# VHH binders against q9lmt1: the designs that were tried, part 5

Target 1, 351 residues: q9lmt1
Amino acid sequence: MLEKESDLTAMEKPNNKHAADSFSSEDLVSPVKKAKKSEEVSGGGEAVAAVGNREAEEDKPSFVSEEKKEFLVEADVAEDKGARHTMEDVWVVLPDASLDFPGTLRCAHFAIYDGHGGRLAAEFAKKHLHLNVLSAGLPRELLDVKVAKKAILEGFRKTDELLLQKSVSGGWQDGATAVCVWILDQKVFVANIGDAKAVLARSSTTNELGNHTEAGNPLKAIVLTREHKAIYPQERSRIQKSGGVISSNGRLQGRLEVSRAFGDRHFKKFGVSATPDIHAFELTERENFMILGCDGLWEVFGPSDAVGFVQKLLKEGLHVSTVSRRLVKEAVKERRCKDNCTAIVIVFKRV

## First folded at step 19 (VHH)

Design f5
Fold by OpenDDE, fold request of step 20:
Structure f5 (fold): chain B 351 residues (1-351), chain A 125 residues (1-125)
Amino acid sequence: as target 1 above (351 residues)
Amino acid sequence: QVQLVESGGGLVQAGGSLRLSCAASGSIFSSYAMGWYRQAPGKQRELVAAIYSKGSTRYGDFVKGRFTISRGNAKNTVYLQMNSLSVEDTAVYYCAAEVETEDEETNFYYTEYHWGQGTQVTVSS
């Protein structure tokens, strides 16, 4: 059936103009007051006795040398291809990252790049990200948290820009998620894009009181990263504003699960970003160890479960290299992770 | 507060089947895993089955394909289908969930295990 056309109309209106006004004023100068002079008086000289100045022994301020509670960073990595045909994960373990950019601040760097659609984006990020962060002004002499975060942010931006140029010239479309850590003296910076995670194992109490209460207080598994998935409300809204569609399978354009990554050249126009979340915290005696992991690790471990697993092995006196290998072996062989699995274990030892 | 409520336990004959259900409620931001543990008299608590956020599963070595863990249609529900039950499967079965919670001290999130009260499963000869 039929109906109908309706026209509705063009409405107009209007102009409004005004105006620049100027106002100026005034210098108020206020004043001079003078004057007066005078007088004399002279009086007498009595010889008050030389009370012996006992030199007060200046209590030399006991420079409590703030014993710079030095901490050792021990770290290692393990990886396993799992059931995948190829390994697309790439990692960086640099307990001393100062070699190319010396400074008074200790610099350590750790990263996992989880490649998708290939390994090339992850390999590019491994090669360039840390250098781009340093070149962007990562502090080397004076710790400034704002300067460090700005350098990390610019390093990610610059890395993705160069990666996308390489992606075009190379004819590849690979992407990579990332979890990255920089340690500047005692300050830890964690940056991530995608669904790779960093988990901190933190004690509830400071070990300062030598009461080893034998009841080993469970370490709190603090998740230092937030995932960037296309299905998450904020990321979904951002992607949709960029014209991206989240399919029924939870993937951008039916293909990409993450909303932030390096590369993914064809998805950038749909709002895929390489802008990381960045968090920072201070290392204290409460920080025991950190676990960096790809999404494959976290598919078969919860944060608290992983912390409990690593804590048990460290209490057995196992070296961090054995701990990282056992964590990945547990994930792939015992828990049957079907994806690539990479983990970095970073242990903080007070000396 | 996070609460886990188990149901479906009871008395069953050897060779019989039970289906356990667990529903998580309360201030749940995210769950990384849900699972079932059991504790028999005089024994330690042991893993029966777990299911992770992406759907990966694990089972205790004693399960030998007899039990299946699955998620419900509701986000925070899990089921344990138990078939071919034996007298050795007699235990209290506990639902567990690894749940993310805001950490007020650090302004991060942390995860912890929450436990149900348990449901008795008794297998008779």
Scores: ipSAE 0.878, ipTM 0.956, lowest interface PAE 0.4, mean pLDDT 88
Fold by OpenDDE, last read:
Structure f5 (fold): chain B 351 residues (1-351), chain A 125 residues (1-125)
Amino acid sequence: as target 1 above (351 residues)
Amino acid sequence: QVQLVESGGGLVQAGGSLRLSCAASGSIFSSYAMGWYRQAPGKQRELVAAIYSKGSTRYGDFVKGRFTISRGNAKNTVYLQMNSLSVEDTAVYYCAAEVETEDEETNFYYTEYHWGQGTQVTVSS
């Protein structure tokens, strides 16, 4: 009986080309070629017109207050345990996340932590991550993208270090995936570990005319996160180099599917990391809303499908709390998500 | 360009069976979902069945266990086994796929739906 080894052709997800930070909108200033005005020498005469001393009314510099195009951020969350016995998901919704670190920069924070093997790692991350990111020097006065990314990286590292100490002392082995957002003024930072996702709904065209024409400009569902699974080539290489084995079911040591997580104390020696991917983008009029979701949401929704669902409800004038609740209800009740399901909907409104 | 090609439609008697096949080709980075929709004359397009990347399935309420969606062994293939067909199942059946593509503006990936041309299914009494 020849057991045909089904070649699970690992989909080589191509390498995350690091999106270079070159969203500097500065370079599109095409140099307007100064047309050489011709020197027509017309020699017209002397008329000594009397220099009436019109007092130069000092043109008070119209302080065109650059009305900082302020975006209002509205967000809410919904969760459902689905068919699971317990809810292992936890979330953070902080439209004002300044805490004990006041500053001139707006700071909002949103996160979903999907716990596995228990809830303790997710709860620990919820309690400590944002504080550790702030303490690591998240910008509060002057926006610096590099400083912010460094603070997020250090916050994740410090959170996992403290979590692992708590895991040892508490005798538990829980892990958690994460998708996290920080909004500093108009700059959005997205960080993830594992298979939780962030999806941005972005308009395809800048309608120059501020008329939101009712002709529903299709929102592009931009996936801001990449999953970290043990079977993915880069993650697999790191795991194997650390002596980890990926089983035929795609799990590290036959147990863990994700390659990045908080906690998972016994898998750290096999190359499980809490180092996030971090992306940043500027809020413009094209950014309509963002959806954060656990893996349970994304098992029964594609990004474009979820964006279409949320867009429809927002066009009906529904509050973001109702929209998030309906999204999770659709996932669990109508689409029969069997796992825990958590979603955060973040709406960007120009003021 | 992403292309979806349907096959397996045709004429069948009531109580009969059909197997629809769809193959997606082109610049497909990842598929989040593949599925089947149908549109009967004078009706709106409705979901028949969908299969997601992790293997979760969804069916329209009218399916009632008569149809089964499955992935093929080939990448980006989906089948719809339709059993116990009725005259009310007469429609054009469209394959759809939610496909991830690179966004040239942002260097992120985005997803969009692609549609096949459709295949006619006719169930006679």
Scores: ipSAE 0.878, ipTM 0.957, lowest interface PAE 0.4, mean pLDDT 88
Fold by ESMFold2, last read:
Structure f5 (fold): chain B 351 residues (1-351), chain A 125 residues (1-125)
Amino acid sequence: as target 1 above (351 residues)
Amino acid sequence: QVQLVESGGGLVQAGGSLRLSCAASGSIFSSYAMGWYRQAPGKQRELVAAIYSKGSTRYGDFVKGRFTISRGNAKNTVYLQMNSLSVEDTAVYYCAAEVETEDEETNFYYTEYHWGQGTQVTVSS
């Protein structure tokens, strides 16, 4: 008879930037194949920034007004245990994430922590990561991309350092992956360790052949993150240099599939790292929304599939709280996701 | 560039079986999912089955346990075993994959669907 599905993930490329994903079809029309290469245009995060003439304004009779673009950020989360007995996903939704660090920069923070071996690592990260990032100097007054990335990097390092101390004293081996977003005014920072994913819905580029869009303005599903798995070249190299063994099932020491995570104390000596990938982009009129999800969501939704699902509901006028709830309900109830499923939908509106 | 090539279609009597195959051309490519869709004359294209990179499967409601999707040993090939076929299963069956593509505009990757040319399945009474 036919063979059932395998739980093993095969590597499609030697690049450590690829991830497994999900698939939906009920509203799919036969798409026209689009050219994959287009003219070079400055990348994502292009923004119409506040523009001003800071020099010589007092010495000249002219008035220069800055047009500061403000984007309203609306977000909500939904979660479902799926077919599991326990819920090990943990999330953060903070549209105002200033805490005890006030400043003139809008600061928003969103995160999903996918716990494994228990939820203690995920709960620790929820409690400490953002505070550690703020304490490490996340900009609150004047936006500086390098300083922001450095603060995020140090926040991850410090959080894992403290978590590992608690893991030793408590005798546990919990771990957690993370996908995190910080929004500072109009700049979005995305950081990840492990296999949770962030996807951006962005207005598409015109096809080279000039074909009009089938749905008016279809959105591209931009994958903002790269999964960290032991089988990927960069990760594999680090693990092997540390004396770790990638078993035939693709797991470190036969047990751990992800190569980066908070916690996983006994695997840190084999090259498991809490060092995140960090990317940044500007908000413009083209960035419509983001979807953050644990691997459970992406097991039954491909990025384009999820973007299309969310876009349809938003065009129907549904609030983001309903949209996030329906996305997770579709994953669990209709598509029968077996794992914990958590999704955050973050909508950007030009004001 | 990736191409999807279907095979295994044809004429079969009601109650019979067919096995469809889809092979991705090219040395190595990355995909998030592969699957099968069908379109009968005058109807919209609809999902038959999908298999995701971690092995989870999904089926259209009309399948009712009659079809099984699987991957071959090299995970660039998918199969659809179709049993207990009826006249209502007559359609063109398309292989599809959601494939990651470099986005020159943003320095990230985006995904899009790739489609095969389709293979005809005809079920006679």
Scores: ipSAE 0.699, ipTM 0.863, lowest interface PAE 0.9, mean pLDDT 81

Design f5
Fold by ESMFold2, look of step 19:
Structure f5 (fold): chain B 351 residues (1-351), chain A 125 residues (1-125)
Amino acid sequence: as target 1 above (351 residues)
Amino acid sequence: QVQLVESGGGLVQAGGSLRLSCAASGSIFSSYAMGWYRQAPGKQRELVAAIYSKGSTRYGDFVKGRFTISRGNAKNTVYLQMNSLSVEDTAVYYCAAEVETEDEETNFYYTEYHWGQGTQVTVSS
């Protein structure tokens, strides 16, 4: 069955531990260039691969489970202003995103916020969204997909609510789209508002006569997000019911192309929403890597093109830091992308 | 099934012009990019021109401003206007499109390139 927003409950119990004191947005923007080590796994869900220590663990007289990580998660970001005078993209790369919310579940977080009309909405989202999601009860001990989705939904709502208050006091009209990833244990959650995109590189089904080598060549480019544009039917309907006008150029009130974003305060009364689409999937041996990108990347790369580019570099043994930099360099220098270009490459390595 | 049909190839004298056309037939939910690649014997396919869904265009370095890619009124058609042709432009020209398809296994969409059968362009001196 397909997941729909109307089927989600709005009620969510707060986390007993709220946000830590003096948390800085700088803590959410740490590059992973120096550390090659994976995050520790707190336990949890199974990939299709077998775990050989199950029986020994059950017979062990221990009140704490210690399991080896099934996957290493390695990620890095690259950005380039392109031909623009300003950089309005903002990013988060947190292979360990627990912050002050400890727990046994692995928690990783990655995001790109593509700002428009300025950088202030994107910067606000970077500072507050993940913390608001944690505070809304993102699971840290026992994975519950519905609870996780509710926490993410509430995090977006709260972040936009607070952002709009700051927008009034500051007199700015900035907005930002978002593409966000949370990895809890072996479950990946993807949330988006607007036109930034997440793409998953996934192996083909194993051939009966072929093995590991042939099954992974080439990778399928799975598009994990749907863009929110004012001209798309459900988005258009919401806007028109709110009194908004979609002009002949396809923009709300002649100005805003996206139908969902943080901020854009003057357009909220016309149906612009910060309510995300939220999807989830399990990590198995078939998920090789993800690419998150702002619309600038996707202006000069289709999903399969980008997956092929990244796959080739990974096959050559290049580290994710080099891969992300070369992807953005290709987009800007060789393909002459004019817009801000930001990409996060997230690699899943089996142990 | 998506099929790409090229037309407009043929023999032309050096300095002349050709206009290639490519139309997608069949069901297309969305196309992220459409364009033209070429391949001379013994060489890899190389990009000639691409046009992306938002209208960005890209050209191979050898084009040097001589070719122009454009999209037709219908999003399933692209054109390549080739001017100032030289003998080095002789090749098979392939239309390509990156097409979005529903993935039954995951219930997301996936994309892949689809290729035409190619049209020969021959430039005589």
Scores: ipSAE 0.697, ipTM 0.866, lowest interface PAE 1.0, mean pLDDT 81
Fold by ESMFold2, fold request of step 20:
Parts: C-alpha cells; structure tokens; sequence
Structure f5 (fold): chain B 351 residues (1-351), chain A 125 residues (1-125)
C-alpha cells in the first residue's frame, strides 16, 4: 500500500555528518560587536537597557516626569533536548542588538529557530536574520513602525534567499521555523513563520506606576502569533494554488506540517513561504513579560498555564534565568515533553 | 461564551469504574487543553488529567495509571475513564478547558480557563 513517509528525524541526519563545532544556542552575544559587550561586562546583573542621552542618569533625586514609561528588559533562555537524540532548536538572546549599527534607540533581539530535517537552516537564520534586518534599515535613531516592519520583512526575504542558495550548493533539505522579537525603545515587534509561539502576559487593570500589583490577580495570556500549518484555510489555499497536495495526515505532500519556514527547499515551489506575520505593540505598565517557545513547550503547556507558571515564580522573587530554566525543566522532566524544548522569558520592569 | 457540561458522575463501590464525559457547548470552540480537576471537601483543587490539542496527556501523581483521558472524534468532547476507584477519589470533578477568545482591546487572541459546574463522584466501601 502507499507508505506514509515519516518526517525527517535526527536518526536520518545525525550531527556526525557535519563537523558542528561552531556557535550553538548558548551564544548570548553576537561576535561582531565588542563595544556593547564591554558595557555588559561592567554590569553585574543580566539586565541591559539602552541608556538615552538624558542628563538625569547621574543619580540625581530630581523629579522624574511621571508621563514617561521607562522599562528595563531582562531575559534569559533555557533549552533541553527532551527525548530526541539531537538538538535542532537554536536561539538568540541579545539585550543589546545594535551590533555595527549604532543609534540612540534601544535595540534588543530575541529569537527561537526550531530546526527540522537538521539544524543547518536554524543555524543559518541565527547567524544572518538579525544582520539582514539591520542592513535593510531597522530604525536606530527615529522610530518608524512602517520602516521597522519593512526592514523585518526584507530581512526574512533576504535570509531565505541566501539560505536557499546554500541549501542548493550544500545539497541539504533542512528547514526551520522562527519566532522573533525586536524591541526598539518602547515598541515591541513580533514576527513568526511556522508553529513556534510568543505569548504576552498582560494585566487587566492599570496598577500604580511601578508599585505593587494585587496578589491573586491573574495575568491575561495574549497569544501574539498565529501558527502556520498546511491545514489552516489561508495557508492551505496558497499551497493548493501552487499545486501542492495536503495529505490525509494534514501534511504537505505527506511530509511537511508547517506552511511557512526558512529553507525546506523542495517545498518552496508548493507554496511554503518565509514571509512572516509581523505585529507590533507599545510597552505600557500592563505588559509584564513574554514567553517565546518552540512547539515542544506548547505541547505540554497552554498559554495561560505557562503564564501562570512564570508569574508564580517571578512573584517568589526568582531571577529570569532561574524562571526560564524551571519552565523548561517542568516541561521536560515533569510533563515528559518528547520534542526539543526551548523557551525564552522576557521580563519588562517598570522604572 | 463556551460552557462545559460534565456527566457520568455518581455513586460507585470501591474497586469500581466510572466514565466521565465533558462536552463543550456554545459557539465556535477550540481549546489548547481540556481536562479534569477534582476537589474534595477541605482540599485544594488538583489536576486529575489533561489532554493537549496535539494529543499529549498529563496526569496527577495520585492517578497511578488508573485513569485515562481521551478525546472524542468531535474535538469538543473529552472523556475520563476511571478504574480501580478508592474512597480517596471521592470529590467533585470539574471539566476545564483553556479556550482561545478574541481580545477586543488588542485585536489579538487571549486564553482563559473555562470550568464546568462539576459532577460528584462518591466512592463507598
């Protein structure tokens, strides 16, 4: 009978085929910029904030304007292979993501790339996407939301274009989904292709400026991303118009479940796209933290479940590094997640 | 707004079995997770079982392999098969679902838990 092909797994493309001694997902600082790394070394905490050109930074007890909402951004990542023999998730945590593009706007970048069929596409995206977004004109001096979204869109397009060239020359078929965040001053941009997810924990009421919140007030879990799967109506329509067939198991050509990804070279002609959804929102006192996660996390956590878990740990005073580790440990050890599991927790602290 | 309706509770002898059902009613229903929690008098509500949208399942430690959660062919229904019941299983069992709802303020979706009214399970010796 017609055999339904299983997806490509680590056993069919083991890492021993590649000398993978290069950068991995533990890289917290881009190797191309040393000046900001020096600022990170001088600080004892993991929190990094862009310092504006305001003279009020000299520790004066002067009255700070109550109209300005200033935020510190603290983030960290955790990962676990789960039950798989290989790790195909990669990540980016750059609290200062200016690189060789200096400017007065704070620029932070966080991403998870969930590789499939190998990790080469995910590693390529880690190395190139943010650089391509900066090169495409991500604002560094004066915030313009339309310009920022255009730069992100062009960055995804260029990254996939270059990735596909490498895929041809290297003879590989790897793909990767992405969930990405850029923070420009007080504006957050979220972009995704595939089934990784970003969730925002948002309060339902405005609290005192920088004071405490009432105990027992659960945060809303706002889902910032929509998954791109071949079975979803708008994705299915594009695939079918391109001549693709969605099999009874819900996969394109019986093999690919996601409808958007970097790479997946042979599926591009059937409508697989690297075009992201892009959304933006302003940081206010209501936005408490974000959770970025690969599909492995969300297989054992619903969004409200994850927000509640993280909120409880933050209320206990745990640092974001411990919180991210505890979230992934819960997913893998207690909830027995079988897939690679990666999570980034991004905390917004009002000052 | 979606509502969850439990059925299948009742009185059973120790060592016996019950099958709980939960059906979601209302408009369009889609959930990230559905499951069962229980609460005995004077105790905290605790997870019994959950099933996630892609089929992963989770059980409370006290279940010890005695209960099985499953979905019906219509994804708005879940079942809990409870075997080898003991008096310690006496509680009100609540169906719960983490449901996606459109957020009018932000034009995103948010999720929240919806709870059924509960169904009493009483295990006697």
Amino acid sequence: as target 1 above (351 residues)
Amino acid sequence: QVQLVESGGGLVQAGGSLRLSCAASGSIFSSYAMGWYRQAPGKQRELVAAIYSKGSTRYGDFVKGRFTISRGNAKNTVYLQMNSLSVEDTAVYYCAAEVETEDEETNFYYTEYHWGQGTQVTVSS
Scores: ipSAE 0.709, ipTM 0.879, lowest interface PAE 1.0, mean pLDDT 81
Fold by OpenDDE, last read:
Structure f5 (fold): chain B 351 residues (1-351), chain A 125 residues (1-125)
Amino acid sequence: as target 1 above (351 residues)
Amino acid sequence: QVQLVESGGGLVQAGGSLRLSCAASGSIFSSYAMGWYRQAPGKQRELVAAIYSKGSTRYGDFVKGRFTISRGNAKNTVYLQMNSLSVEDTAVYYCAAEVETEDEETNFYYTEYHWGQGTQVTVSS
């Protein structure tokens, strides 16, 4: 009986190469003005005719105030428990997150937490993560990408630490994946753990004239997140170094599919981490909308398929609340998603 | 360049069976979904069947359990077993794949749909 070893060709998802923005510090070598010795040449008083220097009106450089291209952010959420008995997904939609932490920078926050083995970890993350990120020094006055990423990283760490403490005292055994977005003015930060995803719908061309050419150019569906699954080569190596075993079904200790999550207290010793991947990008006129989704959404939608679906409804002039509801309804009712299904649609409108 | 190669179409009698095959090749990092669409003369293109990366499937309402989509053993291969074919199933059948590719501009990955050239399925009475 030849056991056909099913070559599970491990899809090596290459990590996004960190574009190290090599800010070349152009050394502003301040030219040391050598003080030329003014030799006092006494030369004679020839009556140089007063050529009327027409004061060239120095064209005051019109400070083209770079009209801060202000983007309006409209967002809404939909959820459905699907075929599950319980809803383990929780979400955050804060188009104005400045209410609790005022500052000069606009702040919006969006998140989906997909609970597994229960809802307690997801609810805990919903309650604490944003506050921990803010408390860790998320910029509110001056945008610094490095400072923001550090604050997000520390916020995730602190949230998981507190959750694990609570999980010990409460006897919790559940965990949660996360996809989180912070918008600071025009800078978008995306952080994820596990297999929840963010997808950006981006136009291929900036027409110079800000006319969104109604021409039906399909939006590019950019996947801003990478999944953290135990079977992926980098995650597998990390888990194995921690003494974790990946079963033939691709699960850590035969139980957990994801390699990063909040909680999962019993799996932390096997290399489960709450360390997110963090990406940042600038909002331009090319960024049309973003879709955040739990794994249930992405089980029955590809990124391009979801972008096409949302784009169609937005072109019909539907409000984002109707779009999000129709996306989740399509996933659960028409495409028969077997899991909880949660989606956040975030629309970027130029003002 | 991503290519989808379709096979298994042809002429079949009503009540007969066909097995369509599609193989995607080229610069494919990952496939999120593969599927089959059909277009009959004077009709819109419609979904026949799709299979997602996690193995979830969907079918058009007209399928009624007659067709089965499955993945092949080879990477990026999909089959459509079509049973109990009727004259109304006569169409060009197109393989489609949503594939992930590196975006050179953003250094992210993006997904797009690729389409096969189509294979004619003709069901005679």
Scores: ipSAE 0.872, ipTM 0.954, lowest interface PAE 0.5, mean pLDDT 88

